# VHH binders against Transcription initiation factor IIB (tfb): the designs that were tried, part 33

Target 1, 335 residues: Transcription initiation factor IIB (tfb), of Methanocaldococcus jannaschii (q58192)
Amino acid sequence: SVDYNEPIIIKENGEIKVVKIGELIDKIIENSENIRREGILEIAKCKGIEVIAFNSNYKFKFMPVSEVSRHPVSEMFEIVVEGNKKVRVTRSHSVFTIRDNEVVPIRVDELKVGDILVLAKELPNIEEDIEIDKKFSKILGYIIAEGYYDDKKIVLSYDYNEKEFINETIDYFKSLNSDITIYSKDLNIQIEVKNKKIINLLKKLRVKNKRIPSIIFKSPYEIKKSFIDGIFNGKDAKVFVSKELAEDVIFLLLQIKENATINKKSINDIEVYEVRRITNIYTNRKLEKLINSDFIFLKIKEINKVEPTSGYAYDLTVPNAENFVAGFGGFVLHN
Below, E stands for the ipSAE of ESMFold2; O stands for the ipSAE of OpenDDE; V2 stands for 0.75 times the mean of E and O plus 0.25 times the DockQ between their complexes.

## First folded at step 19 (VHH; framework vhh_gefurulimab)

Design v03 (from u03 with T33W; at its last look DockQ between E and O 0.83; V2 from the best seeds 0.00; counts 0 for: pae E 3.8 > 2)
Fold by ESMFold2, look of step 19:
Structure v03 (fold): chain B 335 residues (1-335), chain A 119 residues (1-119)
Amino acid sequence: as target 1 above (335 residues)
Amino acid sequence: EVQLVESGGGLVKPGGSLRLSCAASGFTFSRYWMAWFRQAPGKEREFVSAIDRTGSIYYADSVKGRFTISRDNAKNSLYLQMNSLRAEDTAVYYCAAKQYYWEDTYDYWGQGTLVTVSS
């Protein structure tokens, strides 16, 4: 079972989004009229939700969830692997390791520092035709990461050394007949853009909540890549104040076959998350099934006892697969 | 080696027309804001017209309605069609290029072409 705050990417009513597993399951249970109890375990049937699980070919797919559950707990274990990816799970929960070239479950209470865990190398890249081009996608990523808008204008601030990107941004908004004002001071360029149609589109995409819109998770590779490039502003690392946005970005990176390291910091008493992209992912395995798999194999750095976030631990049932992907960095968890 | 070479200047009567050309080389023409400036004897160089990298056009008030700027990115060329010329349009006309929207200073300048408007 997993902690309340653990991120999980889901598909619900054709929309792809990252949610907290505890928030999802609490809502399903609290809205259900047919709760089954097995001791301290509360169980509810689940319809219309898919999660990512691996199949017999070691490939990830969206698969339906049949049931969700929760139970009270007094402790959790935080597993930290290479790249500072982490997940909080109960002692009796199983994750996946590799033995004799086979991916097999292993209980958390049997894990040791240095053991190998199975994580996601890549996630399913569902591609729908969308009404967003690469140029707008890049700007959208930048707006979500750094920008501001209201009913009147969009405001973008750039470092002066980003000169060509600034020019390209101005070119784009000019092509849309926008009213543009440019302010240049010290080593900073600020652009104000007045365009009612673009502002309405940002509102429709709920850009103010600073989360990756579902349309991006469903977009072609080139759109996803352009969006990511906008978030990172051409750099290999980005600092996020929002843990939720950092988690979204990690899952999106996996969809474009990238990975990341995570560095939690405190800046001016504010907890932030530095995400550093890794564009080259290598598997040191010889068996063809493992080479062609969607898995990466990472060593455990730490196993720490921690307090549960909500007093509950959470789980879900994926029939036939008996696994799902969750956690900060894409852990494969047994159910 | 960046070069801007103006041509098309000459003597014309008031009310006449001239077409100036500027041939550019040594930089990516399509990525530059291109402009015409002019300088009459004893006066400061003054802005005449510009066309930016997206094709947006700007004119000084004194030439608006009489002059037409254009560019041909395939030929790396900038043009200025000057109609209804007046004596006060007499000047050396310069082609200029800058890269960035927020800068007022032009990076490259031509040597100029003389336009004389005289009855």
Scores: ipSAE 0.238, ipTM 0.702, lowest interface PAE 3.8, mean pLDDT 89
Fold by OpenDDE, look of step 19:
Structure v03 (fold): chain B 335 residues (1-335), chain A 119 residues (1-119)
Amino acid sequence: as target 1 above (335 residues)
Amino acid sequence: EVQLVESGGGLVKPGGSLRLSCAASGFTFSRYWMAWFRQAPGKEREFVSAIDRTGSIYYADSVKGRFTISRDNAKNSLYLQMNSLRAEDTAVYYCAAKQYYWEDTYDYWGQGTLVTVSS
């Protein structure tokens, strides 16, 4: 079972989004008319939810979830692997490792520091034709990362040294005949944009502050890439205050076949997450199937006993796969 | 080396027209705001007109409706069409370039071209 806060990418009603597994399952169970109880385990049937799972060819695809469950729990284990990707799971839960040249499940209580775990190298890249261009996508990325919007305005914040990107942003909005106000204070530049058309577009796209909108996850590769460029502002690393946004970004990167390391930091007593894009791919060259797989192989750095976030552990049933991708960094978990 | 070279200045009668040109070199022209300034004898330099990177145009109130600014990025050139010229338009006209929207200072200046409006 998995901790409440573990992120999972789902497809629901044609939309792709990253959610907390606990939030998802609690919602399903609480809204279910027929809950099955097996001891302390609460089980609900679900329909219309897909998660990412690997098949016999070690390729990821979206697969339907048939059931969800939760049960009370008093302890969790946090597994940290290279790149500081991590997941919290119960003692008896299984992740995946390599044995005898095969991907096999292994229980958490059997794991040791230094063991190799299987994570996602890349995720399914769904591409649909969407009504946004590259320029907007990039700006949108920046809005999500360093801005906010309401019914009246879009506000973007920049460091003074980001002059070229600031110019680019201004150019874009000016080209759309936007009302722009620029504030400069303490080595920070703030741009306020009033444009009803763009604001309406943001609403239409269901853009939420500090989250990647679902439409981006199903956009063409070039749009995703442009969006990422906006988020990172052409850099290889970005600091996020929002853990959820960091999670979204990591999943999006995986869709475009990029990987990242994560570093948790404290800046001015605020917890932040630095996501660094990496180009290095770790593969097992011994087996062609593994080489051609959607997997990355990382060593465990730490295994820590931790308290559950909600007091519950959660699980999914994925028929015909018995696995799913979840966790901070794309862990492959056993069903 | 960055250069802005103005041309087209001269003597013109009131009500006449003149077209100024500015040839830019040594920097990426398309990435800059371009502007015209003028300085009359004994007066401070004043803003005349500007065109930004997106083609947005700005005019001083004193020249609105009479002057037209334009740019050709392919030729790295800035132009100022001056119509209905007045005696008060007599000045040295300067071409200037600015890189950033929020900055008030221009990075590059030409040497200027003299425009004299006299009967």
Scores: ipSAE 0.587, ipTM 0.857, lowest interface PAE 0.8, mean pLDDT 91
ESMFold2 (binder alone), look of step 19: mean pLDDT 89; pTM 0.898

Design v04 (at its last look DockQ between E and O 0.82; V2 from the best seeds 0.00; counts 0 for: pae E 3.2 > 2)
Fold by ESMFold2, look of step 19:
Structure v04 (fold): chain B 335 residues (1-335), chain A 118 residues (1-118)
Amino acid sequence: as target 1 above (335 residues)
Amino acid sequence: EVQLVESGGGLVKPGGSLRLSCAASGFTFSRYMMAWFRQAPGKEREFVSAIDRTGSIYYADSVKGRFTISRDNAKNSLYLQMNSLRAEDTAVYYCAAKQYYWEDYDYWGQGTLVTVSS
């Protein structure tokens, strides 16, 4: 079972999004007409939700969830692996390791620092036809990372050294008959863009939430890549104030066959998350099935006893697969 | 080695017309905002007209309706069609270029003299 705050990428009613597993499951249980109870477990049927799980070929797919559950808990264990990827799980929960060239479950209470865990190397790249092109996708990423809008205007702020991106943004909005005002102060450029049609589109996409819109998770590779390039503004690392946005970005990077390291920092007592892109991923395994798998194998750096967020631990049932992907960095969890 | 070379200046009577040209080299012309400025004797250089990299056009109020700016990206050339000329239009006309919307113009030509008199 996993902690309330652990991120999980789901497909629900045709939308792909990253949610907190506890928030999802609490809502399903609270809205259920029939809760089955087995001791301390509360169990509800689940329809219309898919999660990512691996199949017998060691490939990830979206797979249906049949049931969700929660139970009271007084302790959790935080597992930190290479790259500072982390997940909070119960002591009796199983994750995956590798033994004798086979991917096998192992209980959390049997893990030691230095042990190898199985995590996601890449995730399924869902590609639907969408009404967003590469230029808008890149600007959308920049708006989510650096921008602001209200009912009247879009406001974008840039470092002075981002000259080509600023020009590209101005050119784009000029092509859409926008009213543009430029403010230049010190080493910063701020532009204000007035365009009612674009503001309405941003509202429809829920951009104010500062989360990756579902349409991006469902977009063609080149659109996803352009969006990511907008988020990172041509750099190999980006600092996020929002943990949730950083988590979204990690899952999107996995869809385009990239990965990342995570570095939590404290700036003036404000916690931020530096995400650094990695494009070179390798395994030290020689078996063909493992070489061709969607898995990466990472060493455990820390195992720490921690307090549960909500007083509950959460789980879900994926029939026949008996696994799912969750956690900050894409852990593979046994159910 | 950036060069802007103006031509087409000369003497013209009030009410007449002239067409100025600016030949550009040494930079990617299509990525630059191009402009005309002018400076009359004893006065500060003033803005006349600009055309940006998207084709959007701007005019000073004093020339609007009488002057027409255009560019030919294939020929790396900027033009200014000047109609209904007045004595107040007498000045040295300068071609200028910049790459970024918020910056001052970085490149200037040597100018071409336009004299409007009887």
Scores: ipSAE 0.292, ipTM 0.729, lowest interface PAE 3.2, mean pLDDT 89
Fold by OpenDDE, look of step 19:
Structure v04 (fold): chain B 335 residues (1-335), chain A 118 residues (1-118)
Amino acid sequence: as target 1 above (335 residues)
Amino acid sequence: EVQLVESGGGLVKPGGSLRLSCAASGFTFSRYMMAWFRQAPGKEREFVSAIDRTGSIYYADSVKGRFTISRDNAKNSLYLQMNSLRAEDTAVYYCAAKQYYWEDYDYWGQGTLVTVSS
């Protein structure tokens, strides 16, 4: 079973989004008219939800979930692998490792520091025709990473040293005949933009502050890439205050076949997450199937006993796959 | 070396027209917002017109409808077409370049004198 806060990418009603597995399953169970109880286990049937799972060829695809479950739990184990990717799971839960050149499940209580775990190298890249161009996509990335919007304005914050990016932003909005105000205070530049059309577009796209809109996950590769460029301001690393946004970014990177390391830091007593893009991934691949797989192979750095976030552990059933991708960094988990 | 060189100034009668040019060198012209300023004798330098790198145009109220600013990035040149000139338009006209919107102008020309007199 998986901890409440573990992120999972789902496809629901054609929309792709990253959610907390606990939120998802609690919602399903609480809204279910037919809950099956087996001891301490609560089970509900579900329809219309797909998760990412690998098949016999070690390729990822979206697959339907048939059931979800939760049960009380008193302890979890946090697994940390190279790159500081993390997942919290129960003692008896299984992740995947390599034995005899095959991907096989292994229980958490059997794991040791130094063992190799299987994670996602890339995720399915769904591409649909959307009404977003590259320029807007990049700006949207800026907005999500460094700004916010309301019914009246868009606000973006920059470091004084990011002059070129600031100019780029201003240029874009000026080209749209926007009302722009620039504030300079200390080493910070703030841009306020009034543009009803853009604000309406943001609303239409259901853009939420500090989250990647679902439309981006199904956008063309070039749009995703532009969006990522906006998020990172052309840099290789970005600091996020929002863990959820960091999670979204990691999943999006995986869709465009990029990986990242994550570093948790404290800045001014605020917990932040630094996501660093990596271009080269070193993996031990013994067989062609592994080489051609959608997997990366990372060593366990730490295994820590931790308290569960909600007091519950969560599971979902993926028929015919018996696995799904979840966790901070794209872990492959047994169902 | 960065240079802005204005030309086209001279003596003109009221109601007449002049076209000023500014030739830029030593920097990436297309990356800069360009502007015209003027300074009359005994007065402070004042904004006349600007065109940013997106093509957005700005005019002082005193010159709206009479002056037209334009740029040619291929020629690294800024222009100011001045029509319906008035005595109050008499000034030294300066070309200026700005790299960042929120900062001051980075470069200035030496100016060209425009005299409107009967």
Scores: ipSAE 0.602, ipTM 0.863, lowest interface PAE 0.7, mean pLDDT 91
ESMFold2 (binder alone), look of step 19: mean pLDDT 90; pTM 0.915

Design v05 (from v01 with G55N; at its last fold request DockQ between E and O 0.85; V2 from the best seeds 0.00; counts 0 for: pae E 2.9 > 2)
Fold by OpenDDE, look of step 20:
Structure v05 (fold): chain B 335 residues (1-335), chain A 119 residues (1-119)
Amino acid sequence: as target 1 above (335 residues)
Amino acid sequence: EVQLVESGGGLVKPGGSLRLSCAASGFTFSRYMMAWFRQAPGKEREFVSAIDRTNSIYYADSVKGRFTISRDNAKNSLYLQMNSLRAEDTAVYYCAAKQYYWEDTYDYWGQGTLVTVSS
C-alpha cells in the first residue's frame, strides 16, 4: 500500500492530471454507495479512472482501475533512490527489481540499500490537438512557475539575468497589443500585463497557480516541450516552492522522455525542491528487453521508517497488469 | 565590429522632405529596438522615434504626423521618412540600437547625419 501524499498520474473523464493517491481514493470510497469490507480493508469499485501500468513487454500504458482500497496503518517506509526520487509504501508492499534479467516484485521489508529498483524512464505521451500554440505554451509555463494572474492582470517575476527571456515575454504580449508595465527592483524584473483576452484564456483553461493544467498533459510533444522550456526558462534546473508543481513537472518530463533529479533544500526556512533535467540514461541494463523497456534502474540510497501522512495506506487494482506508476519520480509499484 | 551608419542627411527647404537611412552591422539587427535621436546646436539630444522588435512604433510629439519610422530586418536597415520639415527640425540625426526594453540606455549609436532645414 501507498502513503496518502504519493502522487499518481491519472486519466479521468478524458483529462490527465497528477493527484495525491490518498485524495483520490478517499473521495471514491466516501462517495461510494457500496463499500466492501474485508477485515480492516475498505474496498470500493471504481469506474472511469485510468492509471499508468507496464505490460509484459515492459511498456507503459494507461490502464483502467477496477477497485480502490484503503486500510489503517501505523508505519510507512520511505525509499530514496539515486536522483533522490522518493516513495512511501508499507512494509509488506512490493516494488520491482531485477532478478535473473527479469523484472520481478520484491517486498519492501526485503529491500536493502544498494538494491536496484525499477522506475519509469518514460511515460505514455498522449497527444491531442489543442487550441494553444508554442509561444503561449511557453509563456504559460512561465506564468505557472513564476507568475500570478487575477481578473485584472498577469504578473511575472524574473531575475535580472534572464534578459533574453524577459524580452521574449515582452515581445509576446506586445504582439497582442497588451498594456505592459515593467518594474525593476533589486536585480528583479517584474512585468505586469493587462490583457483581457489572455486572462480569459487562462480562466478557460482552468489555470491554477503552481499546478500544471491538465490540458498540457495531453498536448502535442512540441507544446509540452515549449511549456517545459517556459517553466525552466531554458535552464536545466529549476527550484520549486510547491512540491505539487515539482511532482507535476517530473511527470511531464517523463512524458517527453526526459528524466530528472530532485534535491530538497531549505531556503530561508522554506522547503524547496530543485528539479534538474537529465538526458542521460542510467546503464544497468542486461537484456535487450530491458534496454528497450520504459524502465530506468536506480539504486536505493536510503530506506527510512516514517509516519503515515493520513493514518491510512492506499491501493489500486489494475486488472491484467497488477502494477501502477506512482511516487515522487515515477516508481513502479505492485498492485 | 558593431556599426551604425546614417545617411540621407542634407539641406532642405521648409516644407520639404527627406529620408534618412541607417545601415547596421556587427550585431543581430532583428533582436534590437531601433530608434532615431537628434541633437540641435546648443541643445540636448532628444528622442525622435523608435520601432521595437514587434514593430511597435513610438514618436515624439514634435514629429507626430510628419515623420515615419520603418525597418527592414532583411537589409539590417532603419529608415526615417521626414515630411513637412521645419527649421526646428535642424539637427544631427542619430541612429541607435537597444537590446532590452527596460534598459534606459541604448547599446549602440551611429555617428549621425546632419539635416539642415533652411530657406
Scores: ipSAE 0.664, ipTM 0.891, lowest interface PAE 0.7, mean pLDDT 92
Fold by ESMFold2, look of step 19:
Structure v05 (fold): chain B 335 residues (1-335), chain A 119 residues (1-119)
Amino acid sequence: as target 1 above (335 residues)
Amino acid sequence: EVQLVESGGGLVKPGGSLRLSCAASGFTFSRYMMAWFRQAPGKEREFVSAIDRTNSIYYADSVKGRFTISRDNAKNSLYLQMNSLRAEDTAVYYCAAKQYYWEDTYDYWGQGTLVTVSS
């Protein structure tokens, strides 16, 4: 079972989004009229939700969830692997390791520092026809990462070193007949853009939540790539104040076959997350099936006892697959 | 090496027309905002017209309706069509380029071409 706050990418009602597993499961259980109880477990049937799980070919797919469950818990274990990817799980929960060149489950209470865990190297890239282009997707990424808007205007603040991107942004909004005001002070440039059509679109995409919109998770590769370029502004690393946005970005990177390391920092008493893009070169296993797999293999750096966020631990049942992807960095968890 | 070279200046009677050209080299022309300035003898250099990298056009009030600015990115050239010329338009006309929307000054300047409007 996993902690309340652990991120999981789901497909529900045609939308793809990253949610907290505890929030999802609590909602399903609280809205269920018939909850099955097995000892301390509360179990509810689940329809219309898919999660990412691997199949017999070691490839990730969206697969239906049949049941969700929660149970009270007094302790959790935080597993930290190479790249500072992490997940909080119960002692008896199983994750996946390599044993005799096969991917097999192993219980958390049997893990030690230095053991190898199986994580996602890449995630399914669902590509639907969408009505946004590369230019808008890049600007959208920047607005989500750095921008502000209200009912009257969009405000973008740029570092002085981002000059050509600032010009491109101004060009874009001018092409849409926007009213643009530019302020330049010290080492910062601020652009205020008035355009009600664009503001209404940002509201529909719920950009104020500072989360990656579902339309991006469902977009073609080149749109996802442009959006990511907007988030990172041409750099290989980005600092996020929002853990949730950093988690979204990690999952999106996996969809475009990229990976990242995570570095948690404290800047002016504010907890932030530095995500640094890296090549996907961790894999060095020789089994033919593993060579072509969607897996990456990472060593455990830390195993720490922690308290549960909600007093509950959470789990999903994915029939026949018996696994799902969750956690900060894309852990493969046994159900 | 950046160069801006104006041409097309000369002597013209009031009410006449003249077309100025500016040939640019040494930078990515399409990424720059282009402008014409002029300086009459004994006066400060003054803004005439500009065209930015999205083809948005600006004119000084004194020339609006009489002058037309244009650019050809394929030929790296800036133009100024001057109609209904007046004695007050007599000046050296300069081509200028700047890269960034928020900057107050232009990065590059030509040597100028003299326009004389006299009866």
Scores: ipSAE 0.433, ipTM 0.802, lowest interface PAE 2.0, mean pLDDT 89
ESMFold2 (binder alone), look of step 19: mean pLDDT 90; pTM 0.912
OpenDDE, look of step 19: ipSAE 0.650; ipTM 0.885
ESMFold2, look of step 20: ipSAE 0.374; ipTM 0.773
ESMFold2 (binder alone), look of step 20: mean pLDDT 90; pTM 0.913
ESMFold2, fold request of step 21: ipSAE 0.307, 0.307, 0.324; ipTM 0.740, 0.757, 0.763
ESMFold2 (binder alone), fold request of step 21: mean pLDDT 90, 90, 90; pTM 0.916, 0.916, 0.916
OpenDDE, fold request of step 21: ipSAE 0.638, 0.653, 0.635; ipTM 0.866, 0.871, 0.865
ESMFold2, look of step 21: ipSAE 0.328; ipTM 0.756
ESMFold2 (binder alone), look of step 21: mean pLDDT 90; pTM 0.915
OpenDDE, look of step 21: ipSAE 0.635; ipTM 0.890

Design v06 (from v01 with D104G; at its last look DockQ between E and O 0.01; V2 from the best seeds 0.00; counts 0 for: pae O 16.5 > 2, placed apart)
Fold by OpenDDE, look of step 19:
Structure v06 (fold): chain B 335 residues (1-335), chain A 119 residues (1-119)
Amino acid sequence: as target 1 above (335 residues)
Amino acid sequence: EVQLVESGGGLVKPGGSLRLSCAASGFTFSRYMMAWFRQAPGKEREFVSAIDRTGSIYYADSVKGRFTISRDNAKNSLYLQMNSLRAEDTAVYYCAAKQYYWEGTYDYWGQGTLVTVSS
């Protein structure tokens, strides 16, 4: 079972989004008219939700969830692997390792520091035609990473040294005949934009502050890439205050076949997450299936006993796969 | 029995220095992240500094550049060198131990030692 706060990418009603697994399952169970109870386990049937799971060829696909469950729990284990990717799971839960050149499940209580775990190298990249262009996608990335919007204005914040990006933003909104106000405070440049058309577009796209909108996860590769460029300002690393946004970004990177390391830091007494983009190389002929898999193989750095976030542990049933991707960094978990 | 015992607190003038010590017993000290917290009268407990088992160090912004945390695993001891003390540093200082690195609650706490900075 999985801790409440573990992020999971789902497809619901054609929309792709990253949610907390506990939030998802609590909602399903609480709204269910027919809950099956097996001891302390609460089980509900689920329809219309898909998660990412790997098949016999070690490829990730969206697969339907048939049931969800939760049960009370008093302890969790946090697994930290190379790159500081993390997941919290129960003692008896299984993750995946490599034995005899095959991916096999292994219980958390059997794990040791230094063991290899299987995580996602890449995730399914769904591409649909959308009504946004590359320029807007990049600006949208800026807005999500360093800005916010409301009914009246869009605000973007830059370091005074980021002149190129500042100018790019200004040029874009000028081209749209926007009302732009620029002011400087404490070596920070703020751009305020009043453009009702763009604001309406953001609303239409259901853009939320400090979250990647669902439309981006199903956008063409070039749009995703442009969006990521906006998020990172063309750099290889970005610091996020929002853990949720960091999670979203990690999943999006995986969709475009990029991986990342994560570093948790404290800056000015604020907890932040640095996401660094990386490229991995694999060379072993005997491990062709593994090399051609959608997996990345990382060593366990730490196994920590922790308290459950909600007092419950959560599970999904994925028929015909018996696994799903969840966690901070794309862990592959047994169902 | 697990024990964390703080010492070194006292009265000091602004601009002065103090060195706090925390003596640990009853657990494997080297496996724990150690931290200092403080609580001023009428205020919530706040983080001051931490040093993990690998030697990585963290400071609150309010004490950065003035305080230095260190540990001696052979002596099962945690230290906090406090320089350039200010009135706002007045608080009960607590030693805390955490078995694991990032998230979670601290497992063990000391009883605290009072630091008073006054002219």
Scores: ipSAE 0.000, ipTM 0.216, lowest interface PAE 16.5, mean pLDDT 87
Fold by ESMFold2, look of step 19:
Structure v06 (fold): chain B 335 residues (1-335), chain A 119 residues (1-119)
Amino acid sequence: as target 1 above (335 residues)
Amino acid sequence: EVQLVESGGGLVKPGGSLRLSCAASGFTFSRYMMAWFRQAPGKEREFVSAIDRTGSIYYADSVKGRFTISRDNAKNSLYLQMNSLRAEDTAVYYCAAKQYYWEGTYDYWGQGTLVTVSS
């Protein structure tokens, strides 16, 4: 079972989003007509939700969830692997390792520092026809990462080092017949954009939540890539104040066949997350099935006993796969 | 090596027309805002017209309706069609280029071409 705050990418009612597994399951159980109890375990049937799971070809797909469950716990274990990817799980929960060129489950209480775990190398890139172009997608990423808007205007701030990107942004909004005001002070450029149609679109996408909109998770590769370029402002690393946005970004990177390392920092006494992109993915495996798999194999750096977030641990049943992807960095978890 | 070379200046009677050209080289023309300025004897240099990298056009009030600015990015050229010329339009006309929207000054300047409006 996994901790309340662990991120999981789901498909629900045609929308793709990253949620906290505990929040999802608590809501399903609270709204269920029939809760089955097996000792301290609460179980509810689940319809209309898919999670990412691997199949017999070692490829990830969205697959239906049949049941969700929760139970009280007093301890969790935080597993940290290479790249500082992490997940909090119960001692009896199984994750995946590799033995004799086969991906097999292993219990958390059997793990040791230095053991190899299976994580996601890439996630399904299901592409839908999207009415958002590359230029808007890039600007949308920048707005989510750095921007502000209200009912009247969009406000973007830039360093002078971003000169051509600033010009391109202004060009884009001018092409949409926007009212633009530019302020230049010291080493900072601020633009204010008035365009009611664009502001209404940002409201529809719920951009104020500072989360990756579902339409981006469902978009073509080139749109996803442009959005990521906007988030990172063309750089290979980005500092996030929001852990949830950092988690979203990592799942999106996996959809475009990239990965990341995570570095937790303190800036002005504020906890932040530095995400550094990795495009040079290497596997030291010779069997074609493993080379062609959606898996990356990473060593455990730390196993730490921690307190559960909610007093409960959570689980999902994926009938035909018996696994799902969750956690900060895309862990493969056995159910 | 950046060059802006104006041409087309000369002597014109009031009410007449002239077409100024500016040939640009040594920079990526399509990425620059282009402008015409003028300076009459004993006066400060003043803005005449500009056309930015998206094709948006701006005119000083004194020339609006009489002058037409245009650009040809394929030929790296800027133009100013001046109609209904007046004695007050007598000045040296300068071609200028700037790269960034927020800058108040222009990066490159031509040497100018003289326009004289006189009977």
Scores: ipSAE 0.319, ipTM 0.759, lowest interface PAE 3.1, mean pLDDT 89
ESMFold2 (binder alone), look of step 19: mean pLDDT 90; pTM 0.913

